# VH-VL binders against Lactate racemization regulatory protein (larR), part 13

Target 1, 221 residues: Lactate racemization regulatory protein (larR), of Lactiplantibacillus plantarum (f9uss8)
Amino acid sequence: MVLTDIEYLLSYLEAHHVPTIKKKRHTYLTYHGLAEHYTYVLKDGIIKNSIILQDGREYNLSYIAKPDVISLLRDEVSRSTDQPFNVRIESEYATFYQVNRVAFWKYVNSTPELQNYVKNYYRKKLSENILRLQRMVMNGKKGAICAFIYSLVDLFGRKVNEGILIDFVVTNDDIAGFCGISSRSSVNRMLKELRTDGVITVKNHKFIIQDVSYLLDQIAN

## First folded at step 19 (VH-VL)

Design i3 (from j5 with light chain S97D)
Fold by OpenDDE, fold request of step 21:
Structure i3 (fold): chain C 221 residues (1-221), chain A 122 residues (1-122), chain B 111 residues (1-111)
Amino acid sequence: as target 1 above (221 residues)
Amino acid sequence: EVQLVESGGGLVQPGRSLRLSCAASGFTFDDYAMNWVRQAPGKGLEWVSGISYNSGSIDYADSVQGRFTISRDNGKNSLYLQMNSLRAEDTALYFCAKDTYFEYGQGYFDYWGQGTMVTVSS
Amino acid sequence: QSELTQPRSVSGSPGQSVTISCTGTSDDVGGYNYVHWYQQHPGKAPKLLISDVSKRPSGVPDRFSGSKSGNTASLTISGLQAEDEADYYCSSYTSSDYYVVFGTGTDVTVL
């Protein structure tokens, strides 16, 4: 069996008995900037990346629910801005590999598979953010919300009789933060429209997407 | 004008049942989650239960879990609270509170009724 | 059932400024911006005073302001007036348990 790049990394970390840390829900991974001694790799759990704006508002970047070298994105953001980059645990628990930074890059520089992982990681994140920017700028607030909701399908989606269940609690505050919408009433209005139009419904505090095509149409515009 | 009018309160003995009603008007009822909040005499506010716009989500405070049942009839613009196995500590003024979102807890209570008094005593 | 912690009472003279704290956890006050404040006069139903940490609804004077830091939210009443004498409650939301939670309430007295 050929391992994916991330699987290769995980196998390597396990083989070398790299220490892990376990964090509880709504706690944060402390980050000390580029001088940070450790590179963190999400092993299991769900996290949310965000940036604290100068005015104190929080902008949500992404959910991560699969193994990921979270320090890569964090380091890049820190090089570009002095704004704090937050990693908050969203699942009951999350487990991270705590890798010595120097050791991590030694591994990367000596292993073609890890070099490819890092390269592809940046490419993927770049592509995702370009598309996100396009949607936010070109499709308005409603388009941004639709795009965000659609993006949850790959992360948390499960097919049910009524449509696609997003098997993760996402609040209107979360949505506002992901879409850069400061007005809660505006978010509520747009979500109400989607609900009224039969695009989404809510059961047991979770969204069910009933009309994926509608979301895609809003994203394509 | 938004109006919430509670009814059904009264004096009951412990172990008995009572059903509260809240009649809503002045807004689109099925656009918003609804809540029951109670206040014991001389005490603070306590959230009792919430129900989403389509009844798809329902939760209760631990103090009433298993004894109370929240429900709504969107066709009648009405909210209900079935209270079973009543206890002395359930004595309170019960408010109907409108949420600003279709899921409770993710908005705020912009309108309150005047409340209906429930007294549980031997 | 958990409650948000408020001081039992706060007092001030007319024209003074008073602050009411509302302390929760990372699962409620610290977790989201669902922090709201309600004013309740004796024998009356609660009234919305501040929503979403710092937003004032129409009709609420600008001498009422809200803020939040960490797990603690604050309501500040500047230029205290006799009519401000009332009970004040904060509220938040716990996404883990899906509860709306109220503060213990604060009695504001104007001396």
Scores: ipSAE 0.899, ipTM 0.954, lowest interface PAE 0.5, mean pLDDT 94
Fold by OpenDDE, look of step 19:
Structure i3 (fold): chain C 221 residues (1-221), chain A 122 residues (1-122), chain B 111 residues (1-111)
Amino acid sequence: as target 1 above (221 residues)
Amino acid sequence: EVQLVESGGGLVQPGRSLRLSCAASGFTFDDYAMNWVRQAPGKGLEWVSGISYNSGSIDYADSVQGRFTISRDNGKNSLYLQMNSLRAEDTALYFCAKDTYFEYGQGYFDYWGQGTMVTVSS
Amino acid sequence: QSELTQPRSVSGSPGQSVTISCTGTSDDVGGYNYVHWYQQHPGKAPKLLISDVSKRPSGVPDRFSGSKSGNTASLTISGLQAEDEADYYCSSYTSSDYYVVFGTGTDVTVL
């Protein structure tokens, strides 16, 4: 079987006996933990990337629920701003490869598969962020929330009798952070509207999407 | 005006059961999660249980898990707490508390009842 | 289920400032901004004092303020008044277990 690019990376890291670190839920890979001379690759678990604004607010960028190089985005953000880049563990545990930065790029530069991975990584991240920006800007706050909820389908969605279960607990605080909404009451109001309109329901602390079409209608194409 | 009125408290012997009720008014009941919070005499506040707007989510404190059952009737604007296998340590003033969100824990308690006293003693 | 840690008591003279700490973990106080403060006078039900770390509801004097750093939240009462003598409780949401947890409570005395 031909390995995917990410699978190749993981196999490569494993073959080179790259050290791993394991972190508990709701701990952070902070700059103190994220030494600048290391590249971090998520091996297993779920994480949330975010930026801390100067006023102390947190802007959530994305959930990552599959193996990925997480520090590449950090490096880009750090180059453009002095704002802290946070990685929070969302699963019970998350495991990371901790690779020397120089070594990492040496690996990449010596392997076409890894070069392709990195290339596609940046393309994917750029595309995702462009789309996110478009949806947030063009659809208003409610549209942004709808877009965010819809985006969770690919990450955590599972078909159930009632609709699509988002099999991951997402709080209104998380939603606020992803949508750039500073007032949690505003988020609550909009979520209530979606609930009232039969678009979403909640069971066992998880969202169930009952009307995907509604969400899509709220999202500008 | 938002009102929460607890009832059903009283004196019971250990091992017995008691059912508390909370009558809510002045707001759309099924828009909000509801909670029970208790306070033993001279002690602090202890969260007992929470129930979401549609009863889709329910949780209990470890101290009451398996013995207490929270429920609600949205048609009657009522919250209930069935307390079984009561113990001396369950002696407390039990408050009904309204959440500000339809899921408990992700809001705050903006309104409280005056509480109903439960005394468990032999 | 563990409680959030508060000092048992704090005291101050009228006009002074007092601070109450509320210490939890990364799963509660440090996890989200679901830290709230309640004031309780003797024989009365608790009353919301501060929500969401630092938000003051209508009717609460501006001498009450809230903040959070790491796993510790703080309630500050400036210009202490006799009427401020009460018990104060912090609360937080435990995202791992989906509980609401209260602090141990702090008795504020005005000397």
Scores: ipSAE 0.873, ipTM 0.940, lowest interface PAE 0.5, mean pLDDT 93
Fold by ESMFold2, look of step 19:
Structure i3 (fold): chain C 221 residues (1-221), chain A 122 residues (1-122), chain B 111 residues (1-111)
Amino acid sequence: as target 1 above (221 residues)
Amino acid sequence: EVQLVESGGGLVQPGRSLRLSCAASGFTFDDYAMNWVRQAPGKGLEWVSGISYNSGSIDYADSVQGRFTISRDNGKNSLYLQMNSLRAEDTALYFCAKDTYFEYGQGYFDYWGQGTMVTVSS
Amino acid sequence: QSELTQPRSVSGSPGQSVTISCTGTSDDVGGYNYVHWYQQHPGKAPKLLISDVSKRPSGVPDRFSGSKSGNTASLTISGLQAEDEADYYCSSYTSSDYYVVFGTGTDVTVL
C-alpha cells in the first residue's frame, strides 16, 4: 500500500534538498548508545533493527522494507541523542535521507501535514510493537515462529501457485533472533514440524507458506 | 550409525563424463540438505554444490556451473553428481557431506563420506 | 571471496596455545555466525570441530575454542597435543550467493 503521509514527507525532504547516503549490506547505519545528530528516512532497501545482548547475541526487533522514518524516539529537546537500536543493512544496499534531528523537528512543528504523519507513525509503531510482544512471548516457541513467519507476509509476501512466497531470504539465525530463541537447533526442530505438517516449504532459498490458517491458529492463546 | 558412501569415481579423459553417487544410511535423508565438497591432491577443501532436502534449492560453485548437475532420490536415500565436460582441474577426491539443516549453508557438515577419487588425464 | 584467508601454517610446542585466523568479508564471516571449523588428519575425511563460531560438539575437548571479531574468526588450541597435528579449515555461509565457502586451510605442526 502507498503511504500518502510518507509520500508527503519524502516530497518535503526533496524540496528542502535533504542529502542522501548509501550503505552496503551488513554495514551499520547506527549503533545503540552512540550519539547521533541525524534523523534517517529510508528511501529504498531493507534494514533490520536490533540490539546486541550481553552474551553477544543479536536480538532482532523489526525489518523496515519500505520508505519510513528509522526512529523518532528522540525529539529536538531530548536530553539524550543516543540511538535506541542498531540498524543494519540487509539488502545489497540501502539509501537514506539524512536530516539534522533538530531541523527535522522544526519541519514537523511548522507543518501540519508532517505533524499528522508523525502522529500516524507513532500509532502504527505502537500497534506493531504490541503485536510483536504478543507473538514473541504469549504463544510458546512454536507460536512465536508462526507469528513471525506470518508477519513477513506484509513485508515480503507474494502470491504464487504454490502458496504465499516470502520474497526475502530469512535465515534460521534471523528467526531465532526475532523469536527470542537461544538455540538454532530448537528453531530447526520447529521448522521441521511446520514442513512435516505441510505448512511451509522452501524453493530457491525462500519460504513458501502453504497453509496460512495453520499459522493463524498457532498464534491464538 | 550415520554412513555416507561415495562411488563412481575413476580415471577419465578430458571432455568425458562421470556420475558420482552417495548412498546414505543411519538418518532421515529427506530432512537435510546434502553437499558435494572436493579436494584436489595436496590442496584445500572446495565446496562444489548443494541441494536442499526437497531439491527446491540447488547451487553450484562458479568453477562447475553449467557442467555439473546435482540431484537426489529421497526414495533411495541417494545423492548424485553428474559431471560433464570434465577438465584436468576437476581432478580431486569428492566427498558427500550431510548438512544439519534443510538448506545448505545455514547448518554445518556433521558427517562426511570418505570420498571417491576422480582423475581427469589424457 | 570464493575462499576465506587462513595462514598456511602455525606451529607450537606441546602444552602451548596456537591461534588460527580465518578472514572473510561482511558478506560471510562478518555478516553471520555460520562460521565453522573442521579438522582433517592425513588420509581422513574432515571432522567438525567447532560450529557457529564457538560451539563445541560433544566429544571435542575444551582446549578447542572459537571466537569472532568483525570479519575475522579465530580457532584457539590451548594445551597443544601431538594428536592436534592436522589441517584445519574454516567455512562460512555467504549472503551474496547463499552457499558455503571454505578457508584456504592451515597446517598445524606440533614441535
Scores: ipSAE 0.687, ipTM 0.861, lowest interface PAE 1.5, mean pLDDT 88
Fold by ESMFold2, fold request of step 21:
Structure i3 (fold): chain C 221 residues (1-221), chain A 122 residues (1-122), chain B 111 residues (1-111)
Amino acid sequence: as target 1 above (221 residues)
Amino acid sequence: EVQLVESGGGLVQPGRSLRLSCAASGFTFDDYAMNWVRQAPGKGLEWVSGISYNSGSIDYADSVQGRFTISRDNGKNSLYLQMNSLRAEDTALYFCAKDTYFEYGQGYFDYWGQGTMVTVSS
Amino acid sequence: QSELTQPRSVSGSPGQSVTISCTGTSDDVGGYNYVHWYQQHPGKAPKLLISDVSKRPSGVPDRFSGSKSGNTASLTISGLQAEDEADYYCSSYTSSDYYVVFGTGTDVTVL
């Protein structure tokens, strides 16, 4: 019955009348305006985290489809990597609480419940990144695709007559970017295998999972 | 050898209907999305409609929405376009185009038919 | 947007380079890398020249190249030859209606 740490953060921001901003699909969240630095917290919408690789490809890290702090990293991207940090809106719109970074940390440092949120945020982020690394490194290409599709069930899954609908359009280029696969033709071949084996089908541009056990069996260490 | 052969075009008066067919061979038809693309005489290409491998996704250009119906019969390796309430602006060469993916839009059109001409005039 | 904007025509002498632009929005050219280029000679069906912004299919001469910046994709024909005289169309996937849109087309003239 107690508020989760993110629910506490949201109620705290509302109680302090923290302003919001709204961004449209395929635009990138930016840090500017009358104050020099902001912390953003997703209120509504879906965003995609990514980085740009040396060769110009976009490597996708995760979707954020539930309220969460977008980033607490202060570190600037090293010039030796030259990789920018991207947050792109994937829903029609997304809404963010916008709070000055200094003010945000003052709130955290004076509020034990927010300190707990931040500690749990970093633990969660580390765990998610370890799992993402395992998906990419320990699986073959097909296993990575299966792991990615399975990960979408919690975010976008909805039971329908034909199976579990992933109620969000995920393109084969998005799959390539999340799975570290350099070509759409490789992704397409593996999706064809899943289709032919009765694991997935497509309706209205969205995947329907017909055999979730098969997906789990393909995910290996 | 991939072949796409369109048929069913002709002269027709405004307000009437035609049904176009596209017979496909040389590839596994139900592995791929299919598309209709048209080109009015002396004009550019216009995407008309697309259908996924299993007919689970179907979309139309705004100019034909509500008047045209795309369908496919995977048992006969055939793609169809039912064109109702035809207008003079529908006058065009209609191409059947194979997608490289089982959803249209996320691949490209690697094979095209030679087209069937539809002329809408009194 | 129901179509992508291309110049109506470009021209060049043999051996020169020409560039054709294809301008859309963040919902198509800017938001995805599903931008393709097709060449169409008079009386013929279109043929693929460049897929996925910059990939040249096997059998297409290396004088054809593609790129993208923001909402604009570009096709460059270097070392222009007489046989390159044709119409050129870009296409893109769009998220606004989950369909394919073509560019308005560009007539390339070689002297």
Scores: ipSAE 0.670, ipTM 0.851, lowest interface PAE 1.6, mean pLDDT 87

